VHH binders against q9xw16. Designs and how they scored, part 223

Target 1, 132 residues: q9xw16
Amino acid sequence: MSGWNAYIDTMTAAAPSIKRCAIVGAADGSVWARTEADNVFKASEEELKTFVALFNDVTQVPAKGADIEGVHYVVPRTEESLIFGKKENTGFFAVKTKSAVLIAVYEGPNEVAAQVRKAVESMQTYLNNAGY
Short names: E, the ipSAE of ESMFold2; O, the ipSAE of OpenDDE; V2, 0.75 times the mean of E and O plus 0.25 times the DockQ between their complexes.

## First folded at step 19 (VHH)

Design wh1 (framework vhh_gocatamig_d2; at its last look DockQ between E and O 0.84; V2 from the best seeds 0.79)
Fold by OpenDDE, look of step 19:
Structure wh1 (fold): chain B 132 residues (1-132), chain A 120 residues (1-120)
Amino acid sequence: as target 1 above (132 residues)
Amino acid sequence: EVQLVESGGGLVQPGGSLTLSCAASGFTFDTYAMAWYRQAPGKKRELVAGVGSGDDTVYMDSVKGRFTISRDNAKNSVYLQMNSLRAEDTAVYYCAAPTKDSAGYGFDSWGQGTLVTVSS
């Protein structure tokens, strides 16, 4: 298990509603770590390449939505380093660090979103401070 | 002040159709994704359909092929065409907008809701 897997574990522990998550390279979408076993993060390399490129201009994302693991999400919110998507009782938070994108897919009522965002943003801060 | 006003709900028989409308004001409508939620008795409020600012759409699986969300930016309105209605579609339907910057989660602004009852 790579050191990046520990960060996956940290995020999933901090927000139990997270079903799947991944840490990918911001430049090319390469997977550094992801949830596995019963909760495999299944986004393809091509999809992730496209996804991380959304951060080049987040202002356009609400117009087009975003795809993760073959699922299309409407995007109600973007910030400079954040993309938030929704579908049914699921959603995702994606945050960008200096060199990575953290993606967390969650399931639950609207109220769980706060905890998920907090988890990924905490990791974002930690990784940024660490130079990643 | 953000205002969302739903209309179009009512009583309909199974297999029937309804069109819900939402009139929005108090924010820059064409820059936001919009959504319809519903809440059935004893259940949590759930996202039924969403439309992006560029007219991309997302649907709950159970309504795919039956419901259509659309928007008219000139009228600051969002619509939900509901066909082939089922008893399980009975709920209060809410128009939603992501306008609360302080919360920053999902669709934070809601209308008063409109009741849709599907019954024989």
Scores: ipSAE 0.861, ipTM 0.929, lowest interface PAE 0.5, mean pLDDT 94
Fold by ESMFold2, look of step 19:
Structure wh1 (fold): chain B 132 residues (1-132), chain A 120 residues (1-120)
Amino acid sequence: as target 1 above (132 residues)
Amino acid sequence: EVQLVESGGGLVQPGGSLTLSCAASGFTFDTYAMAWYRQAPGKKRELVAGVGSGDDTVYMDSVKGRFTISRDNAKNSVYLQMNSLRAEDTAVYYCAAPTKDSAGYGFDSWGQGTLVTVSS
């Protein structure tokens, strides 16, 4: 996934509070790229298939929450192509493009979370413009 | 106007119980998750528990099994039942909601807080 790995590097450089992230297929949750080594993004294939399906109706997600890497998050609210969640001092942001879902897991307060959202939305825009 | 009003704090002995309440108004309560945060003296504010717009709940690890978050959508209210209280639970407790227009990243509207002191 060397071609897609550059996009992982771009997101983690843009928001250093991102601890782990991935780019997965929107249809089936298949992993196109992810953080590796000490920061391995380790969601299961079953979990990712379930997760990307949440984008089929984001308005129902705040009632259910979301699971990523075996962690359950409360989802405060959603937007048309955005799901985010909170658990203790950590959270995630996920955005959907035409063919992918970008997922970033972070630690920190609200101003850190805003940086993470900006990083994933910038990549969302780039990939959409590139046809993905 | 978004309003979050906490109540129910006080002084309790270790092992005791308290129920915190939060009355919410000024937003569409039923569609958002709600949360309780706390801030101990000299510490940063931390997420204690969250409740989804339905049945879903999330707890910080140190309170799991001792605290129960719940909501009553008919009363626009959120509750935190705190049992088996410990000295480290001493903090100001805040009700929180995700109601800011420019904030798509967390719980960003807060009440005034209610003080819980656990001391013998």
Scores: ipSAE 0.696, ipTM 0.878, lowest interface PAE 1.1, mean pLDDT 90
ESMFold2 (binder alone), look of step 19: mean pLDDT 79; pTM 0.784

Design wh2 (framework vhh_gocatamig_d2; at its last look DockQ between E and O 0.85; V2 from the best seeds 0.76)
Fold by OpenDDE, look of step 19:
Structure wh2 (fold): chain B 132 residues (1-132), chain A 120 residues (1-120)
Amino acid sequence: as target 1 above (132 residues)
Amino acid sequence: EVQLVESGGGLVQPGGSLTLSCAASGFTFDDYAMAWYRQAPGKKRELVAGIGTGDDTVYMDSVKGRFTISRDNAKNSVYLQMNSLRAEDTAVYYCAAPTKDSAGYGFDYWGQGTLVTVSS
C-alpha cells in the first residue's frame, strides 16, 4: 500500500522526535506502512496482532504494559482509542482509527510527547474522516 | 490536590544501597501507574523506572539489575530500591504520577525530589 507511506511521511514530518512509526490493520495487526531505511519499524506480525488487540480493553493495559519492537513500555495513559507508553527517554503513542492503528515511537524529553501525540491524533482524525 | 512526597535520599559510597520512598495522596493511587525520574546536574530529567497498576515494571537500561521499583497500594506508596550505586546515579530523584489532562505527557505530577549523591 504505497499510498499509506505518505501518511507515515506526514506524521514523521510533523513530529521530528518520531523515530519509527507504522500504520497497521486494527483487526489483525497487518502492516500497511512503516518507516524504513535507517528507521525501520521492526515489530513482528505476531507482536502487532497482540498489540492491536489491546484496544479491545484499554483499561487493562496499564496493568500489563505494552510491547513494541521487542521493547517493553509502562503505560501511564490510555483512552478509548489511545495507548501511551514510556521507557527511559522514549515512548510511543498508538491511536486507533476505524480500521487502523497508528503507532509512533519517539525519543526525547517528556515535552516532545505533546508534538508526537498531536501528529498522530491529527492523522487519526484525517483517516477517520476518510473512512479508515 | 495531588501530592507526592519523596524520602530516603542521601550520601552513599559507590557500591552502596539506598531505598527511596514516595507517599502519594490526592488521587486514587491504585488506578495509576507510578514512576521514578531523576535529574542530574546539566542533564534532562529522565525516567528511571516505572510500575504499572499491576506488577508490570520498566527500567532504563543503565539501572537494570540494580534498581527495583515496587508499590504498596495499601500505603499509597511507591519505592525504588537502589543497589550497587554508581557515581553516575547521582541526581535528584522524583516520584511521578500520571495526569488525566489531555495535554499531559504521561507522568506529569512530580514531588519535590530527594537528592541522591554517590561519592567516595
Scores: ipSAE 0.882, ipTM 0.938, lowest interface PAE 0.5, mean pLDDT 95
Fold by ESMFold2, look of step 19:
Structure wh2 (fold): chain B 132 residues (1-132), chain A 120 residues (1-120)
Amino acid sequence: as target 1 above (132 residues)
Amino acid sequence: EVQLVESGGGLVQPGGSLTLSCAASGFTFDDYAMAWYRQAPGKKRELVAGIGTGDDTVYMDSVKGRFTISRDNAKNSVYLQMNSLRAEDTAVYYCAAPTKDSAGYGFDYWGQGTLVTVSS
């Protein structure tokens, strides 16, 4: 479990615009690792259970949006294992692996969003290849 | 080809109202969320309001309660009703749609914009 913090560090180092992120269980939203301290990822277990369940049918997500850390985001579109959302000057990217969901919350312009997406998708590939 | 055409901008006094319209073509409108952005002189574009494929909406804090986003899927159109306009609402307003490719990361298709000027 403590080794999961290294993956958090890897994502935040790859995309410094990530303000908060977490690795949570795909089945139940349980937190495996997250950013801490002043950058604590503040989502309740109930919110995370609801959030990971969105991956059961991503095609319905653009109709209803998504909530993370008590913030409601419009979801422009989805991909089979990717949900992303936008609110004012912030956004998130979330990707699903075999057993986990990676969530990254960021602030900044479109170029920042591209870096965030690359960081979470690189980790998604790594964890999938490792069996997670 | 994707086209987004905004209209309805103009000069209005503080406290006034405007309705912006966006006609969309070249893609399956019903499948995507839509948004209005604005850009004031010397500022970055900012998301004003977003609307999901259904009735889900998101607003920037400063316009909440004054602006209403809506869509009409039969007309491939998005609207922004702007009430109680203030000088700080002066900007070019853009209709925006997301990309379809896997490299996309937000609302990447933009119209030419429509200018809203709020002044005495």
Scores: ipSAE 0.571, ipTM 0.829, lowest interface PAE 1.7, mean pLDDT 89
ESMFold2 (binder alone), look of step 19: mean pLDDT 78; pTM 0.779

Design wh3 (framework vhh_gocatamig_d2; at its last look DockQ between E and O 0.78; V2 from the best seeds 0.79)
Fold by ESMFold2, look of step 19:
Structure wh3 (fold): chain B 132 residues (1-132), chain A 120 residues (1-120)
Amino acid sequence: as target 1 above (132 residues)
Amino acid sequence: EVQLVESGGGLVQPGGSLTLSCAASGFTFDTYAMAWYRQAPGKKRELVAGVGTGDDTVYMDSVKGRFTISRDNAKNSVYLQMNSLRAEDTAVYYCAAPTKDSEGYGFDSWGQGTLVTVSS
């Protein structure tokens, strides 16, 4: 079925530099949907539980960075519902909705990062408006 | 106005060392991670190292173990200690900060750069 996976497809279509992404529960990091097949989003349940808990106080995240898929990223700064990180030629954007956290991992220079942020924030707005 | 002023670049032989410095002003330095990028002629700018607000660090793989990023919040300064320099480290090095409002995408404010040349 095309349930939550349609939202994954929408984000990856909006920003082709996204290599992997997921929608996870904001309370526990449980995976609602993710990229699959050759681009499997590979984060453990324990890593995702830790990651979503960062949104409990985003102001502390630049001090310690963030881990996704076993990769450590520096977090330049945060916003109330947004965490983003950088490592060499890769990065991530993560946004929190009422019920979920959207995570997108991308490759490319700074020029493509803005497209990724826009794609993730557009979906954030859509899901919030839909009650998620 | 955000200002980032790099210094410490120069000519050095392979295997040598340099310390780069960045003086920052015009923003709340303590609340932002800081980074060093570099750009060789004809190449894209690349993230060399980043330092979080609480001394967390990341490095590009090719410099890990040779370069050390650090910060001094009392002086609003960021440093890059570069050891065991190689010819491929030749580039303009830029201090960077994430100061672009609301539509920021990473380290998006830059200094003028300081040139590092590694040559015999």
Scores: ipSAE 0.709, ipTM 0.880, lowest interface PAE 1.1, mean pLDDT 91
Fold by OpenDDE, look of step 19:
Structure wh3 (fold): chain B 132 residues (1-132), chain A 120 residues (1-120)
Amino acid sequence: as target 1 above (132 residues)
Amino acid sequence: EVQLVESGGGLVQPGGSLTLSCAASGFTFDTYAMAWYRQAPGKKRELVAGVGTGDDTVYMDSVKGRFTISRDNAKNSVYLQMNSLRAEDTAVYYCAAPTKDSEGYGFDSWGQGTLVTVSS
């Protein structure tokens, strides 16, 4: 278990609605850590490469949506370093740090999104301060 | 003030069709993704379909192939064509917009809803 797995655990503990999550390289989508066992994050290398590239111009993402783990999401909100997707009672938050993208896929009613966002943004802040 | 006004709901037999309409005002419509939610008795509100600022769409798996979401930016409207309706589609349907930036729940502005009842 790498040190990055601890950050996965931190995010999932902070937001129980998170079903799967991953920390990937911002440059190429390489997986640094991910949820495993019963909650394996299953995005392919090619998919993640495409996904992290969305942060090059987030303004276009709401028009096209985003794919995670073979699932297509509508994107109701983007910020400079944030992409928010929705499908059914699921969604994802993806946030970009200096060198990584944190992706959290969650399940639940709309209200759980706030806690999920807080969890990933807290980790974002921590990693940024750490130089990552 | 954000305003979303749904219409088109009603009573329909199984296998029937309905078209829901939503008239939006109070925000820059074409810059927001839009969605339809529904809430059946005793169940939580759930996202039925969403449309991006372009033609991108997302659907519940249970409505794929039966429902179609579309938008008309010139009319500030979003629509939900519902075909092959089933009893389990019975619910109050809500038009939704992601206009509450401080909450960050996604589609977090709603209309009053329109009731769709599918029954023989």
Scores: ipSAE 0.886, ipTM 0.940, lowest interface PAE 0.5, mean pLDDT 95
ESMFold2 (binder alone), look of step 19: mean pLDDT 79; pTM 0.784

Design wh4 (framework vhh_gocatamig_d2; at its last look DockQ between E and O 0.92; V2 from the best seeds 0.82)
Fold by ESMFold2, look of step 19:
Structure wh4 (fold): chain B 132 residues (1-132), chain A 119 residues (1-119)
Amino acid sequence: as target 1 above (132 residues)
Amino acid sequence: EVQLVESGGGLVQPGGSLTLSCAASGFTFDTYAMAWYRQAPGKKRELVAGVGSGDDTVYMDSVKGRFTISRDNAKNSVYLQMNSLRAEDTAVYYCAAPTDSAGYGFDSWGQGTLVTVSS
């Protein structure tokens, strides 16, 4: 039971193309909240620890890609607090806040990707302003 | 100016092979992943294969084992080796780069090169 679930609901409502979503600790990948039930976000703790460590040097990520939920994605490029990846008609956006990493996995064409990025970055701004 | 120029398309019979090439210029090629997309008549453009800046690769499921993406950073070039071609592979193939300032994927494309697989 956590109050973090409300933030998951906010992101999925803002971008319905998000299929799975999580908020994890930036230092260790621990899961603070995630989509559940029919849309379980099911990355392992080992995978999440590896994933959040990518933010220690985002410039190296396009060379090696990223894994989320056992799926390997090519990472086209990165920004200081943003990693995003593509595989077929699916992708992910991940942003880092002061304390957390927000991860959203989506399906759909490029027009959908813009909605997902906006939803995740809006929450990033909100959490940073709240001290997280 | 960002430029992506595809070449190597043509007409082949099922089971045949082709190599596509893409010459890139006007951006920092060796720091970006690159990709090949394709668009068949009446269908949406789809990601076929991607190559990371350091040789990481991703393929759509239907081409795994048949297609190989590669890059040569010294020549700012990307290649797609296509083997065991099928009629369903008929499409215009596009080289793609993530140079658009909008920043949501592979957003810059060339004019494409046509691959036709037909008896």
Scores: ipSAE 0.668, ipTM 0.871, lowest interface PAE 1.1, mean pLDDT 90
Fold by OpenDDE, look of step 19:
Structure wh4 (fold): chain B 132 residues (1-132), chain A 119 residues (1-119)
Amino acid sequence: as target 1 above (132 residues)
Amino acid sequence: EVQLVESGGGLVQPGGSLTLSCAASGFTFDTYAMAWYRQAPGKKRELVAGVGSGDDTVYMDSVKGRFTISRDNAKNSVYLQMNSLRAEDTAVYYCAAPTDSAGYGFDSWGQGTLVTVSS
């Protein structure tokens, strides 16, 4: 699992607005890698289990929002393998791969979201192609 | 074509109240969350409140307890009740929808309605 830390580094390097991020198992929300030190990704096991289950039916997520790290986000809309949320000047992007969910929490004006999404979707594509 | 039309802005004294309304058209309203943004002079546009398609709500910390966002899907409308208004609430308020295909958040908005809080 230590190799997954490299993917965390890749995403955070690609989008400086990312404050915290994690790679978790799509089936159970188990943490494979996460930002640490001053930017520890703090979502609990129970929360992540609930979060990854949202991908079972993304169409329902805008109705109830999503919780990450004890913070509740409004979810504007969803796509098949994409859930994103907003709160004040913060937000998150979560993308699902074949076996994982990538979560990036960011801070900044709305304009920074493009770079964050690009970072997580690029990783999504890479991991999918790698069979993960 | 997506259209968002705000109304209800105006001049109020500190401590006053206003209700903003937004009429939305051109997209499937009841499937999306909606939001209110505001932009004060010299500042970036910021998310004030959001309401999910199922009445889930989020607020900027500075407006919690004072502002209430709601929606009426039958009228394709979203509202922002603003109580206990402060000078720092002065801004152009925008109704926002996530209809931009880029999907970065609430990326479509109306022309805005000016709210001025001043004694």
Scores: ipSAE 0.902, ipTM 0.948, lowest interface PAE 0.5, mean pLDDT 95
ESMFold2 (binder alone), look of step 19: mean pLDDT 79; pTM 0.784

Design wi1 (framework vhh_gocatamig_d2; at its last look DockQ between E and O 0.90; V2 from the best seeds 0.74)
Fold by OpenDDE, look of step 19:
Structure wi1 (fold): chain B 132 residues (1-132), chain A 117 residues (1-117)
Amino acid sequence: as target 1 above (132 residues)
Amino acid sequence: EVQLVESGGGLVQPGGSLTLSCAASGFTFDTYAMAWYRQAPGKKRELVAGVGSGDDTVYMDSVKGRFTISRDNAKNSVYLQMNSLRAEDTAVYYCAAPSGDYGFDYWGQGTLVTVSS
């Protein structure tokens, strides 16, 4: 286990509704850490490469949605370093740091989303301050 | 101020059809995805269908093949065509727009859809 696994644990602990989580390279989508065991983050390398590239122009993402782990999500809106999506009672938050993209897939009613966002953005801030 | 006004709900028999409409105002409609939610008695509000700022669509599994979400950006409107309606589709249906910070959380007043024989 790499040191990045600790950040996965931190995010999942902060938001229990997170089902799967990953930290990937912003440049190429390479997986640095991810949830495992019964909650394995299953996005393919090709999919992640495509996903992280969405941050190059987030303004277009609401028009096309986003795919994670073979699941297609509608993307309500975006921010410069934030992409989030919804499908049924599931969703994801993805935030970009200087060198990484943090992805959290969650399940639950809308109310749980706020906690998920807070968790990933908190980690985003931490990693940015650390130079990552 | 964001305003969402639903219409088209009513009483229908099982197997029937309804078309819901939502008129949106107070924000840049064509830049955001829109959605329909529903809330049945005693249940939590759930996402039924979403449509991107383009034509991208997402559906709840239980409504796939029966419901179709669409939008008309020229009219700032979103629609939900509901076919083959079932009793379990009975709910208040809400038009939803992005707000706040975590998804769809602007809601209209809702329109009641009752599917009963």
Scores: ipSAE 0.908, ipTM 0.952, lowest interface PAE 0.5, mean pLDDT 95
Fold by ESMFold2, look of step 19:
Structure wi1 (fold): chain B 132 residues (1-132), chain A 117 residues (1-117)
Amino acid sequence: as target 1 above (132 residues)
Amino acid sequence: EVQLVESGGGLVQPGGSLTLSCAASGFTFDTYAMAWYRQAPGKKRELVAGVGSGDDTVYMDSVKGRFTISRDNAKNSVYLQMNSLRAEDTAVYYCAAPSGDYGFDYWGQGTLVTVSS
């Protein structure tokens, strides 16, 4: 999905601390695009299916945490269309659009995380306005 | 207004134990995860342990098996039981809450733990 790869590039350019990211289908976790080559986003099909289903009830996620790329994260809190997690010096932000989930995995302190969240939410807004 | 008050720090010998406490107020404590961070002199702040709003926990590798994070939602409190303490555990320990939008981004004044022979 050549067109979806451009959105991957846009997010990683906006927040260089993003180490890996993906766009996956909200219904089933199917990968529409992801970072490749030296920064391959490595989540399995089964893991992504479980992950996107967390958006069916975000209020339960802080109790259980979340897994991405075989890494377990504590989820500090959620919002209706946002899940984010922390593990040592790494974290993720995930947002849901009408039909997709955007996932960004980053490294760095809280100051870096703000830039990651902004990049992912800007894309969320763009895709929602475009009908995705 | 979010308030986090850490206590229980002190001077202990290697191999000793301490329990840190954090009293929290000003937010809906039982719906959020909570965490302990630490900062040693000349080092960056690091996540030591996190506890979900339920039973979920995460630990940094170097403390796994030695430290236990827990919470008491009736008292709005978080605890860190530290056993088998080592010199590298010397740091200011901070209780942290996710009051902002980026992670565990609000913390109290901290409590100093010094591990020394």
Scores: ipSAE 0.475, ipTM 0.787, lowest interface PAE 1.9, mean pLDDT 89
ESMFold2 (binder alone), look of step 19: mean pLDDT 80; pTM 0.805

Design wi2 (framework vhh_gocatamig_d2; at its last look DockQ between E and O 0.84; V2 from the best seeds 0.78)
Fold by ESMFold2, look of step 19:
Structure wi2 (fold): chain B 132 residues (1-132), chain A 119 residues (1-119)
Amino acid sequence: as target 1 above (132 residues)
Amino acid sequence: EVQLVESGGGLVQPGGSLTLSCAASGFTFDTYAMAWYRQAPGKKRELVAGVGSGDDTVYMDSVKGRFTISRDNAKNSVYLQMNSLRAEDTAVYYCAAPKGDSGWGFDYWGQGTLVTVSS
């Protein structure tokens, strides 16, 4: 837990358009680390429990969308370990590892979304290789 | 072979209404969300509204309550009902799908249909 905050810093440094992010437990949505202070990731434990359960069947997610921090997003499509959503000029990317879900909320035009995805998927690869 | 064909644009007075249509082909339409974007002169493209593969919708704040997005999966079509139109709604409107190569969102769109709101 104590080392998890460094991964938050790594992701926000890699993609400046990320405004908030978190690492949460895949089984229960418990927060392992998140952006804090001036950019607090504010999702409740109840919301996060519901959110991580979406990975139990990603094929149903485009029909109903997803909620993070009380914001509803349309989900264009999914992949087995990836859910992403859009609302106006904001969006999120979420990826699942063996034990965790990485969530990044970003702002900006469509062009920044690829950088956010790359940052989150790089961390996904790192955590999976480390057994998480 | 993915195609998105927008129609229904035109010239309309302030306060008027238009319905835009998008015919989609070349992919499994029922499994994806769809969206309408617009691009006004001198501005970047912006997401106007999205509709999930089911009943789910999102809207940009300035059009909420005036515009309604819908879809007909039997006809592979998406619609945008635009009411109470204002001059600032003037733009080229694009139907969009998550069928591009980027993997980041609604990254494929058609050629667009022009909406001009002017008296």
Scores: ipSAE 0.614, ipTM 0.851, lowest interface PAE 1.4, mean pLDDT 90
Fold by OpenDDE, look of step 19:
Parts: sequence; structure tokens; C-alpha cells
Structure wi2 (fold): chain B 132 residues (1-132), chain A 119 residues (1-119)
Amino acid sequence: as target 1 above (132 residues)
Amino acid sequence: EVQLVESGGGLVQPGGSLTLSCAASGFTFDTYAMAWYRQAPGKKRELVAGVGSGDDTVYMDSVKGRFTISRDNAKNSVYLQMNSLRAEDTAVYYCAAPKGDSGWGFDYWGQGTLVTVSS
């Protein structure tokens, strides 16, 4: 298990509603770590390449939504390093670090989203401080 | 102050149709996605449909093909056309907008409008 897998474990432990998550390269969407086994993060390389490119201009994302693992999400709003989406009782949070994008897909009522965001942003802060 | 005002709810028979409207104010409407939620008695509030700041749409699977969400930015309004209504569609329907920088989704809510589907 790579060191990046530990960060996956940290995020999933911090927010139990996270079903799948991944750490990918911000430049090309390459997968550095992801949930596996019963909760495999299944986004394709091409999809992730497209997804991480959304951070080049987040202002346009609410107009067209975002796709993760073949699922289309509506994106309420964005921030400079934050994209989040909703579909039914599911959603995702994606945050950009210096060199990575952290993606967490969650399931549950709206109230669980706060904890998911906190978990992902905490990891974002940690990785940024570590130079990643 | 953000304000969302729903209208259009009522009593309809199964197979009937309703159009819900939401008038929004107090924020830059055309930059945000909007949504409709519903909450049936004893159930959690659930996302029924969302529309991006453009024409992007997302639907709950159970309403696909029956419901259509749309928006009119000139009127700061979002709509939900509901066709082929079923008893299980009975709920209070809420117009939703994203919250500010501390938000995690659609966090602003109207007071809701009741939709009752019954014979």
C-alpha cells in the first residue's frame, strides 16, 4: 500500500458517508490512490483527465455539470479550488491541491455533505502544507 | 436577503400534471444551479431535479421522463413540470439554491408547496 492510500483511509474514516474516493494528479488525472475492493472508484482515465481540467476555469462548471464514474452531477456553485455536485441522495466533493485533486463520492441526506466537505478540505490543507 | 417562493402545488389525481414555479431573489441567480427537492411524510428530503446555470439537468431516477426542470433567468425563476403524477410523488416540494462559501450543496430553501396526488 502506497503512502497515498493512507490519505484515502484518512478521508473515509473522517466521513463514513464517503462511498468512494480518489487522489489523482491535477495535471493529467492520473490515479495516485483510490478506494478499492467493495468500493472501487471507477472513473476512467479519460474522464479524470476531463474532470481535473475543470479546475482551469471553475466558473463554467455550474453551467454544464460534472461527470464522475459515468454519473452526471449538477454543480450548484464552485470555488477556486472546490467543485461539488449533487444527484439524488448522492454527491461529490473535489478539491485541488498544489499537485493533486481529491475526489470524494458520498451517499446520504444533505446533512452528511458537511462532514464530507470537511474531510476533503482537511486533507487538502494537510497536503498543501506538505507541498503536494 | 435570499428569498425563494414556491407556487403551483395542489391536489391532483394520479396521471395528472402540475407545474411548480419558484421566484428567486437576493442573489446572482444566473450564476448558480437551482434545484427542486421534496419531502414526503416520514421521509428525508430528497433532490428531485437540478438545473445548472445553463441548461444542464439532473433528475431522480423515479421521475425521469415524467418531470422536467427548467429556468428563466430573465424572470429569476425555476420551474418543475410534473406529468404522469403518482401517489408516491405526494410531498412538499421545495425550491433550492446553493448557500454561500460555507455551503455544501443546495442549502437555501423556500417554504415549500404541497403536492398531493390522490384519487
Scores: ipSAE 0.900, ipTM 0.949, lowest interface PAE 0.5, mean pLDDT 95
ESMFold2 (binder alone), look of step 19: mean pLDDT 79; pTM 0.791

